# VHH binders against F-box/kelch-repeat protein At1g67480, part 1

All scores and structures are predictions.

Target 1, 376 residues: F-box/kelch-repeat protein At1g67480, of Arabidopsis thaliana (Mouse-ear cress) (q9cag8)
Amino acid sequence: MQAFALSGKKRIVNHGMCFSKGNLDLGSRLSENFMDDPLIPGLPDDVAKQCLALVPRARFPSMGSVCKKWRFVVQSKEFITVRRLAGMLEEWLYVLTMNAGGKDNRWEVMDCLGQKLSSLPPMPGPAKTGFKVVVVDGKLLVIAGCCMINGSLVASADVYQYDTCLNSWSRLADLEVARYDFACAEVNGHVYVVGGHGVDGESLSSAEVYDPETCTWTFIESLRRPRWGCFASAFNGKLYVMGGRSNFTIGNSKLLDVYNTQCGSWHGSKNGLTMVTAHVEVGKKLFCIDWKNHRKMSVFNAEDETWEVVALPLSGSSRAGFQFGKLSGKLLLFSSQEETGQCTLLYDPDASPGTQWKTSEIKLSGSCVCSVTITA
Structure headers, positions and changes below count from the first letter of each chain, unless a header shows other numbers; antibody chains are not in Kabat numbers.
F, E and O stand for the ipSAE by ESMFold2-Fast, ESMFold2 and OpenDDE, each averaged over both directions (binder to target, target to binder). V2 = 0.75 x the mean of E and O + 0.25 x the DockQ between their complexes.
[cut] stands for letters that were removed.
The coordinates of atoms that the task and the answers printed are left out; those that the model quotes come from them. Centres of patches stay.

## First folded at step 6 (VHH; framework vhh_surovatamig_d1)

Design c01 (from s10b with D101E E102P)
Fold by ESMFold2-Fast, scan of step 6:
Structure c01 (fold): chain B 376 residues (1-376), chain A 120 residues (1-120)
Amino acid sequence: as target 1 above (376 residues)
Amino acid sequence: EVQLVESGGGLVQPGGSLRLSCAASGFTFSSYAMSWVRQAPGKGLEWVATISYSGSSTDYVDSVKGRFTISRDNAKKSLYLQMNSLRAEDTAVYYCARGEEPWYSGYDYRGQGTLVTVSS
């Protein structure tokens, strides 16, 4: 029952209550709490925010350097809402690429047309593998993983955030439990991490949720069975966890664990998939490449919980380098096969039958490690 | 630093058996899951079998289930693959790998491999 006491449900209720008390007094005294300094001289702050929202995203780091007040506005999640209402949101693709030999990892950025933009500044901290990346409130989080220290593999709890509006890295609160090869997804503005390998290489059942408002990780109810190599997706305010293995059980399990974020409980079914090489969510569908079969894509429809299979237009037996991206509601498949070299394919789920697959003009500088799409 | 040295490969007739060994050094062997992967001539890498850090759990590619057995000796820092009822399609260079899949854990410390040829 201690897991229930630390559940996301109790934490969310407490957070909401605290926020409501703070806002009550401010709401009743708006005129007394109005900011003395305007955002833009000669304009009301509401109009100023609308004007700032119309500026191209590429200018935001420069705007954030003008003054601390503009910096605060540009990096806020409320600013993303203002930009959405103004029709100014820009979708950029961020790809972590690895050069030959795995010694030169860098983040590449491109716009919705595939035009290359400036690379990110170097990520702080030691180089890691088995980490997960996720986007919440327009910010890229790089979570946990493991690194080699003095011949030993060391699990990490480190969390780094990249702010796309300021073009800068910062460190967030560490996970409560160091982990790698875990499942990770964003659900309703909160980041969930589930399972993985712990410090001793053991399979984990523990799960944690990050609240960007409080900047804290909190345990939620653990999985019924520990597992690593599992993957997660979010549909209808629920966290879907599939696949993986355990040091205590063979991972040839089609177990699907679903976490309801409102009631704070897990429920299971056998309508999942085993381990996957890559996965990505597009709309209400989860696209997966099975780690055993690299010629087919398994597609989960969250509305009716059915599976279908889509053939991949690629050949070969190598699974190295298969990764997904998402851009403009379309799926990108990055592949690095020795026979065919680096190539990028585009899948449009809304295109007419037989015309969904096309060659993409996107050319990566190296093998894709992972990718995220950030809209801001 | 990390070293994995495979041995035990050779020429065998269809239906025959071979036992592959892998000697590990430079890391805490007992803390890692270990795998066997293979590469047939002109083809890419194929995962074959994985064993948990303690040896209590194993998994295999469907084509070798019931024929191959993965095992480990943590005291000797050694990994083994017992291959029975060998088929021509099992012909490949077999690699010892740290972790479940080279790309999955990101820690792909494979050795130089050992060649297994199955022919009459």
Scores: ipSAE 0.000, ipTM 0.193, lowest interface PAE 14.0, mean pLDDT 78

Design c04 (from s10b with E102S Y107F)
Fold by ESMFold2-Fast, scan of step 6:
Structure c04 (fold): chain B 376 residues (1-376), chain A 120 residues (1-120)
Amino acid sequence: as target 1 above (376 residues)
Amino acid sequence: EVQLVESGGGLVQPGGSLRLSCAASGFTFSSYAMSWVRQAPGKGLEWVATISYSGSSTDYVDSVKGRFTISRDNAKKSLYLQMNSLRAEDTAVYYCARGEDSWYSGFDYRGQGTLVTVSS
């Protein structure tokens, strides 16, 4: 744990752009000298980047070890743009799995065909629960959560980043407010965290946004009512927050809080869900599995704010072991039962009614805790 | 089949403490939020406490806040309720329940219960 306290400097190194932007006046000469040498001798840098973009993603950690300039290129947002234009983007699924004892968690990685790839190095810091994961600019962020210390839950503000191109972890700026069991989503390149439990176990109304360009968290307008155990989804520049409750009130809320990222304001309605076992965004829709409708998915259409129901080809008790994944524009439903083991179903929203569900060949090594899809 | 078996109930004097346990089987315990609910003589079921599937989040009915602590051990498939500073009004049959309190959905399974009697 003490070694990670000294890792603040790694944030600047792992965020070459943040170093360049934050220290332009003091480090511009060094930055210019660093950039003066050609990326590949005999080629202009733009052509060299196009050549590097053609390399399979699995080789990027090796490319990043060649020299500081290649490391800087491989981890940059600009390189993702170059790869997109070259038609070389690769979509990989990252699933955090838990063994049968609930003690060992491990990230499994799969390509767009569901074939298993390399494992991630272990997450830094102590084991946490109530944390959230999001993807921004091709990076996986693991945010906050809590630890059990001397029989008490201790809220954390720690933020860790996994760079899929370098296969390495680094520490980002801490949240302004330590929190767990909060809502979290990425909207237009920024990461939002809302609500949760604070350091004294209190229900929080505060919200913060992370800007990868400045590498800082900033408070946004707070919710009108504190809530924890809530979840978030993003559609068309807006953050949708549903579910949860307060420490001081009985029951759950159907309150839907919508944050408009352009206006910087919250709007509320009672058109949300109270209890959600799993959720995932596909296109303009939010797919939820809830406790009441265990054989069906509740589907929210963000364009008209209406709900519809889609049947699940599963038994009633299966809902409790569900987690979603997203791959190739389709949703994956990871199901865990003690007697049946791991099973994965594939839902294609574009398929004809009655043909939307198929069995997937993807099999997890344990129960799914959470998943993210990274395109880089 | 889903089974929830409670234990630890008994007679205790006002101000005393009891620890209730619930042993779960027949389902993936770590995938479910778990709750304690109680039924006082001649009354309906009352929700007491809920714990999230990971154990990171808990909630309580106002009358027991600061006195009761819900906890779980996913490796042992066990749910616990530590009850301190017990009062006569806490007298009830306590049930281990799968799920959490919600107006959208209630609890889908509960055990046979364990009787807690708080009296002098």
Scores: ipSAE 0.000, ipTM 0.142, lowest interface PAE 15.3, mean pLDDT 78

Design c05 (from s10b with E102A S105E)
Fold by ESMFold2-Fast, scan of step 6:
Structure c05 (fold): chain B 376 residues (1-376), chain A 120 residues (1-120)
Amino acid sequence: as target 1 above (376 residues)
Amino acid sequence: EVQLVESGGGLVQPGGSLRLSCAASGFTFSSYAMSWVRQAPGKGLEWVATISYSGSSTDYVDSVKGRFTISRDNAKKSLYLQMNSLRAEDTAVYYCARGEDAWYEGYDYRGQGTLVTVSS
């Protein structure tokens, strides 16, 4: 059977911008204005973009407010490429923290040295749990999840995007299937969501992919078996889904489900990890905190699909409360142990053996819910 | 010596029903989850259904949910698959397998299979 091919990206996307139906008119107006006049009078547009690329990232929202043409440039995927060529890319860490009451979640931003910069504007929509966050084309997506309404868990299909260049939230197309506690990862510019719990708490095997060029979610081949509480990582054009369980299984699964984005098919093995409470990708490796071995990290090498173990320089009575961040090619381990309070450890995978762990000066204002790194 | 022996396959009309059986020997049947997996001619293995060691939990591939029922009898060391509303796409060799993840390559034990042909 032939794989289904995506066609017709031009119908929704105009001049490299992704639009919902509500944004089509704005996109047309921006495109018309962009074609009428040069970005900077007296300069070719390519040279003007190079000049704009030299501006520090913190000024992008201000630059985007100057005119629609500059806004279009600053928020474009092409601008990230121009900044990369100019050696001007900045890596910022975005951390979602929860206050002591568990009610107020806030996005905080740190630079490449771990210094606090700002907080994001409040995310639109109701407060949710079981959502996933991912970065695609320099933008933060917050996908789906659930909330408690009138004593019942209600699964959501809502998708919100934070544009770091405009410092603003917008709404993207909803998922085809509302879900929470699902697996999510970006693979080659596309966002994949897999499994989770559906509207009535049922285990899902369905999977969907988001194409930023068409601004649409489409179904892909379903998992061979439903699973929830699982997570995903992307390596070499493949989506690796690990952990979790079904409503059937009492324990977490060792199943590793691998989706090949080129041929559009799932393959499986028992080479996965059970009971993962925190995970992060650095380079070609996946670092996991294993619930059963809270004194160790399990590390997956995607190139040869082998596991190794790295000792943790801490252990608590609790196996929960750990979350990862990534900054400057290094791991941050955020911990909220009852004995030590808030602490952050730094792991450098490229450091000499036995010297990889250090204490970080980064202190979170609350418990880490999740984090992403955005380079722009 | 672990042995799994499937039976009950045959030719059936679309919309018909068949009940597959699997007789297990050489291991403590009541200690293992059991699965049915199938393979259509020229295609790979596909997981169909799993049942827990006690029989209290079952799971199915979406395409057979509501049509197939997996069950077991630990006293008789037997596994069953009741197949209703059969479709041409259900045509395959059906295998009894030990374990909940038995559809992957390199799984523990699988029987010789029983052929199910859904055709008019």
Scores: ipSAE 0.013, ipTM 0.314, lowest interface PAE 8.4, mean pLDDT 80

Design c06 (from s10b with G99D E102T)
Fold by ESMFold2-Fast, scan of step 6:
Structure c06 (fold): chain B 376 residues (1-376), chain A 120 residues (1-120)
Amino acid sequence: as target 1 above (376 residues)
Amino acid sequence: EVQLVESGGGLVQPGGSLRLSCAASGFTFSSYAMSWVRQAPGKGLEWVATISYSGSSTDYVDSVKGRFTISRDNAKKSLYLQMNSLRAEDTAVYYCARDEDTWYSGYDYRGQGTLVTVSS
């Protein structure tokens, strides 16, 4: 087996593909066969891919079981492009839920109409907090976080990927720096992680980018100031990092750090939001539940970098905690159960003024930890 | 209206352990990040630990990291602080607080506090 070491971590590379799991000899033969053999006998590969793209997404695990050539096709970034051109893309909502005891976490899947489809296989590795989730190339990544080991809080660098087409988990290259409570977002097909707490519990200024093509993490320019508890959003090829604080600093910064992925440099302003309990992107806007005022959403418009406020339809004595979801261009607010009742709110930014808010019939099997929308 | 009731404090020897509890009422507990803050005799309030409303994120002041564990039970509307390897400098009145009540106000707190004394 051939492995490449990077910061004590090993990667396996075969014919331009990265394999962190599996037999290198077998993987090498499969990659070679894929390059040499036609995808479907008698058809050019581009035409064969167009034919495969017409199959409904729920059938992809079955397609992947036909042969290794088809498996590689359904896993590929190119296949998402072919499906888009065929008008076959499907939007599914993935929600990580926790039961009332806080000890059993599950990924649940719903279609674009909010109908329950399935649950994912259990994630490998130990249960963690302070981790981040992101979608890149139609795949779900669960990154880093921390766990208790022998009574000590230990930062993790582990990265796991869920392949939505094959319904399976695999492990990717570890982060260069173990971290939790960091900012994370996908920008132009690359995954950025910024800040957080490191192995010594210190505030981090370091940042890394993951390239799915090379299956590697590389450092980018560090933040000018370390921060943890921050969050990130991506707009127009730029990474926007807001919120957070340094170790023991009680006051949050309104510092907005913006990374330009073309220039490779950070620029700062004081036009950020200090703290949020939840955030989600819808279109060109970032919706935040302000931790200081849970009765409103603070909405960032990335085009002009302005903030506006959207009132939540809540009474004065109750402040429901929310986690966001996004489905069909609409915002979902999953409320934690207050005593007996559970409610899910739906916000439609395209609805007529005064009609944006409705109650959603979508129900979760537990409390929402986080959610992602995957289109493939 | 908002009520936070701390308990579990007491006298303990250096190296010992204590588990603090906080019972919350009068607000939607699961909607708020919660913090533990402490005040040593003759000193100001010091933030100790915070836990997100879902329990997915936690943070600690450096001096207690690896020794203290903050946790919550949203169904029971309770907040906990497991304190291990206690030191004389951990002696303080410990307060349960909603995070928003402590963040910008310089440690405004709602609970009555529970005294932790670390000495022989």
Scores: ipSAE 0.000, ipTM 0.151, lowest interface PAE 12.2, mean pLDDT 78

Design c08 (from s10b with E102D S105T)
Fold by ESMFold2-Fast, scan of step 6:
Structure c08 (fold): chain B 376 residues (1-376), chain A 120 residues (1-120)
Amino acid sequence: as target 1 above (376 residues)
Amino acid sequence: EVQLVESGGGLVQPGGSLRLSCAASGFTFSSYAMSWVRQAPGKGLEWVATISYSGSSTDYVDSVKGRFTISRDNAKKSLYLQMNSLRAEDTAVYYCARGEDDWYTGYDYRGQGTLVTVSS
């Protein structure tokens, strides 16, 4: 009874898509009536979808503008599946760059060869830090973070989605708990957020999962200890949470917290890293740059939970920043150092020893804040 | 020689209370966070509570929050766990441990333990 009272009209779902509370009920009925019209006159809809799947990804916004039924198709998770079966999936790199003044943040897009394609529309909402980005169902999510208000950091619960098919931003359901500097990863089509700092700057142990099908955040079992500044990676239906600090610990945590999404429980070990400057998943490995040892990458193999170390070819007395990208099964290392300026290196984990590192021709317009790869 | 010596365990009925004590020696007690960890029959080691080096911050596993209180006396080099509203599920050997889950070595030293049995 109390659960029923709380479940009001919090979010409108239209054919598997999530919309803000302001969307009209007429939208779902218009879509239903519209479904009787053929996608392409003279063709069954399944054949028409196969034909549309052959169109280059760069044309999706234009294709979506033809009519509401085509827009519905191009936005759908099903369309990604049709494109995969047609061998037409395209891998694009999205990089959030910041200029030297720190006041102009811009998303840049590159194809699988590193050729610049476009810039995204500006992110909605106030400028934030401590937010996390993740990709689910071919959509980019920008989650939470904090703003400086009246001289204090204020945690946010806001969630925004970028749709590559519409080339537009929309707002999703807010987190149940506002947070920043938390861990975030996608596992089996669901988005997990863990820990961070809350509204009073407190360390959080709470965790939430987002289901794109229901458009809702739901609490999962909390961490045994609160932690912030932690990071997450996903392997084999499990969420791996490493690093960070707690207000109760004067140092950094080596605790590895692993959440099993099938049984819904946490287990822990001491086989994690304390602090990282950058991390990225490629295949079944997690590549990390330790914040205190900028000459080496620590590489975690999730299959046997072992660590190995790979030397970095970069030099310099100051290490202003490192960020990873991934493209075509390879790592991109974006670096911004006062002495050397900006450079991009390519690491091929499958290359023979001594030939793994190469210079990349990819040039960013500013320092890398974060990056994601979207395949659609 | 670092030593941690627990005491205060025993048999208690559900709803009862016990106060565990730990006497520390061989190190600068006031420089370390301290924890209580437990091991129930047939189960692994479970963290129960941690207190900061100064005593100003405490943390608890969810199942004992509101029932257990961790405290310390740095002058006496002693750690305490006040256990109220005890349940059958709290039956375990309780260990005093130096450090906490988030630390580099975890619990680098533990005592021999004290048995707490909650049964009717």
Scores: ipSAE 0.006, ipTM 0.229, lowest interface PAE 10.2, mean pLDDT 80

Design c09 (from s10b with E102Y Y109S)
Fold by ESMFold2-Fast, scan of step 6:
Parts: C-alpha cells; sequence; structure tokens
Structure c09 (fold): chain B 376 residues (1-376), chain A 120 residues (1-120)
C-alpha cells in the first residue's frame, strides 16, 4: 500500500487544495504557465473560463488533460461558481454499492434522469466500515472508519477526496482523532465530524471541523456527553446530531444536540430520534428510517423541530440493504432483501397525498452502502 | 471466509424461553460488533439486537426490550440471545450477523439461521 507509493512524499498546499504527496517542481511549473500564457489564445482569461464552463461535465477529465492551466481551472471551486452563473451545473447521483460477496465496493454514477454514466476508480486504502461520506465544494470526501490491522480493530483518521472533474482520488489531512460510527455533515462549506468510537473503543465527545480553504481540521466545542452510532444533518447554518448511545448508557438516546456554527456553541433537547439506519436531507426536512419500524419513515422539520410520519409502500424492508438517495429534489429509496429482490422507489414530497411514491427505473449493480449527490 | 452457525431454535409455548447461540469463525470475532436479526414468515428482515465488540454496549428493538438479552463470549467466539416471555409475534428465523446498527451500510455477513416457533 504505502510502501509502493512514489518516494519524496511531501504535504503541498496549492490555492486551497491539499496534497499529502507530490513534488514541489509542479508548483513552479504551474506558476510559470499562469504568468506567461493566456488560457485560450486571443481571449481574456475570464472570458475563456466562461467558454470552458459551457462544456458538458462528462468532458471535464478530457479538458483537464489538455494542459496544466486547464486542469487547474476545471478542478477549482471557482469553476463551479462560473458554471452556476452560466446555468450549466449538472446534478449527478453517486452510489456506493457492494457485490454479493461483500468484498468489492464500487461507486456508480448516474445523471439527473437516473441514467448510468460510469463507475469511479476504486477507493484508495483498505476496506473500512463505520466511515462517513460527505460532499463539499463539489468534491466527495470519504472520512475515517475502522479496519482490521494484524487481527485488531483499528480506528482510522484517513480522509480521501474524489474530484469528479478529474476523475481521481487524493488524500487530504487526517482527522485529529481517529474515529468510526461518528456523525458527519457539511454546513456552509465546512465538514463537521462529531463523536463516534475512538482508538480504544471509547465513546467520543470530541468534534472537528474541516476547512477546505486551509485544508486543516480544527477542534470545536465537544458534546456535553460522548455518543457513538449517531448521525448528523445540517439546516440553516446549524448541525443537528441525533441517535446513538455511549458506553455508560443502556439504550439509545433521544438527545438532539444542535451546534450553531456562527456562535460556536451546543444546545441540547430531547426531541431526537433513536435507532436510525438510513437518513437523507431534502430542503428543510430530514427523512429517517427506524429499524424498529420499517413500515414508516419519520420526517423531522428543522424549522419548528416537529416530527411527522410517512407510510412506506414496503413491508418487511431489510436494514441490510436499505438506504436513501436524492435526485432532482426527490427522495430515492434503495431497498434489497425483499421477496422480489432489489428495488428503487421514488418519493416526491411535493406530490399529492397517496401519489408521492412511485417505482424508479434506477437499477443498482449491488446493494446500496451509501449515496451522495454532486452538483458541478 | 466468514462463517456463522446459529443454533438453539425450536418450538416453545407463549411465555416460554429460548437461548440462541452463534459460533463464529474465519475472522477476528473480538474486533466486530455483532447483531441478531430475524425474518418472520412472509415478512422481510427485522433487526433485533446489537452488541459492541467489547460487550460493553447493547441495543434492542423496542418490541423485545426487557425480554431479550444479547451477550457474547469473545474467548469462545460466540454470540448469544436469551429470549424470555416469548410471544407468537416472535416466531421467525433468527440470524447471527456481523456488524452493527450504526454502520448504515447493513451487515457484511450473516449465518444460515435458526427457526423459532412460538405456538401453543
Amino acid sequence: as target 1 above (376 residues)
Amino acid sequence: EVQLVESGGGLVQPGGSLRLSCAASGFTFSSYAMSWVRQAPGKGLEWVATISYSGSSTDYVDSVKGRFTISRDNAKKSLYLQMNSLRAEDTAVYYCARGEDYWYSGYDSRGQGTLVTVSS
């Protein structure tokens, strides 16, 4: 693994991007290109960027191969802004699936109509569980988790980033505290990780925030009580942490911990949900499936902190293959281990009661582990 | 090669008790959380209970809380489910599974199952 990587590895920070491996010569060459040559001959660079923004997203890896200047433009968060202003943003669904053997996890990608586009390159590093995935600045992050090393369970601090524009993986700064089964969400361009199990299997109260601009993790105020097996959702500049338990509790907690990112403080209530196996955010609502009640989903409205219940058109849905996705403002429910096998359902929260659920044409290659939507 | 072998199922009267066992091999048992899941006739899988890798933390579906107890013996590589005050609705095939409720990706392995029938 690490032993076969290129020698001379060094941490490099370049225009808000972080590289844990690389040669400093690359920075000098990029600087020279930016100083001497226009992005497109005969056009000012701002106009050239607008022209490049009109190219379909599927061609970005090819554009990045033209020259280092174009590669730098395509991979930048500024380019997403240019594409948004041009009305060219594309929403793609990324689903991590596992095969029947449970030993081959792969990312599948679909467009806004649910049509299959491609599979990602394999994820770096050892197979892990208890990891979390999140999207920030149009990049997919796979954070931490645990794996077995020399017959022992080891909590990881590793963070990997997939750049959808370059179709490549890279390694980011490690977490300050290795953890698994923690809560994770993106809030206003920053990634928050909270709680989980640490290296000694202890319940964690510590929390960290990742700033993509500085490429660093920084501790924030810890939870008042440690918790693991919890999950997080983000609404209106706040981080909502629900579920889980600690080594000192007998049952799951209804505790809702809310972190205000502006004032940097935690607020607690007992208006949370226990035993959540799948969750997804759409708009101001959090949709949750509880393992104890697979006939229903529980819906949290962050605006007034109220819960509603929505019936599922499924009976006996399995925890082992049950996950959410979102696409075009609608929910996707990926279900497996039903009598008829794998199915995908579509939920439109804006449809009339009784017509919200429909069968989706989306067919996954395996059981859904998790999913993210990336707009770029 | 992960192998999980369940035993201890059978026919029992309502109000009775059964102890299920699961013998694990092919992996480092003490490094994984373990779960019991069940499937009633004509229904899908339902999670029942999970125990942490050390045995320090346990979790249960509401319908069995106070009646069922999950435990483990890491030296013997065995998982147990003590089922008390059994009800007709507990009738199901019970599966031993590697993994825990909080991974959101489901279980990465499960056994062949053991049938529990609660009937008069």
Scores: ipSAE 0.000, ipTM 0.147, lowest interface PAE 13.5, mean pLDDT 78

Design c11 (from s10b with S105E Y107F)
Fold by ESMFold2-Fast, scan of step 6:
Structure c11 (fold): chain B 376 residues (1-376), chain A 120 residues (1-120)
Amino acid sequence: as target 1 above (376 residues)
Amino acid sequence: EVQLVESGGGLVQPGGSLRLSCAASGFTFSSYAMSWVRQAPGKGLEWVATISYSGSSTDYVDSVKGRFTISRDNAKKSLYLQMNSLRAEDTAVYYCARGEDEWYEGFDYRGQGTLVTVSS
């Protein structure tokens, strides 16, 4: 969506889109009369938007190709609100998969019934690891990470956005500090990144917040202690950071760092988990795969900050990699084992005791790297 | 039989310097992060500084950054705190502690403490 992507440039917002200042200064602007014409001839624009909201989500790229006005409507966060009021929101699962050779990464898309849709266009830029994915305003962000350049591990500050309505990638403002293996979550329409490893592999305590309205990253109060390999979840306007370690310790931290977005301050406790290999948020609960001595799922209740344990329906003492998906308020558990014919498990937290686990019909074309659920 | 023995405390004028030492025994010193914590009269325990097990990373409470330096000698099993530009607010009993601050791994052992008094 940015016609010219200038690295490190600040962006300004116009008509719900982020533009570089240089693009606007060079006459890359909409006509003043662009909004004078009706969205649909013969209808007021508010009624026209309600009519467009009834179109199935899969047709949004085609709808956006009709004219510039329809494109801007379909891209807007206001359109998500109109679709919600019309009862037309669709929940799709986006899964980043890696083939058996570990070479090709691609995004696969599934509808609310788990039926496979098309794959996304390839991500721009070099292949990276240690990046994070997050959803804000119905857009998928892929943030930072690291790559090997001339035999050296190099931290990135690059941020890419996938527009689910236009089926296209664009580049957003870079992070202020390049980082990988950091914590990332969306809180009340803003994206937070915390900790990780920096340019020289140093452990970071710095944190930044992205505002989609201004298209800028700004620093927030740093963590008391540096952390990498940590993760974040969001509950009730607060950011919960758990796990990971620093150059200070031999093992992972049990510290739970909580950032209150309202007052802008960190609070700490020892109520975190150290051995988390996968996590997902559903409602006010955080589900974690904890692989200490036996296979179990640990569940954090954000309302009272208590932990409970749910047994996994797996026999065996061997530890296996798992990744979560979330669809229709239920958890999908994808095995990261290289063996072909792996089963996807389904966990329904609202089912009666003893009936929560089932086998899912959802089949991935490769191993799950990460997943996000986008409602639009 | 874990033991931590602090020394080097005393009375000093504001702006002065002191060097605290801690001798460790009864455990593999090089396998633990080490910390200095202090307790001012009538106050609770406050974390001051931490050093990683290898000595490659250090961390400090904001009020002492630039003034205090934590260091260690793994061969001698000793921990040090160089305190410069001392202020009246630094008056406290200083404890050598095994581990990071209480919110990470916790302090499972601490010494008897050494009193630092900053007054004019």
Scores: ipSAE 0.014, ipTM 0.347, lowest interface PAE 8.2, mean pLDDT 80

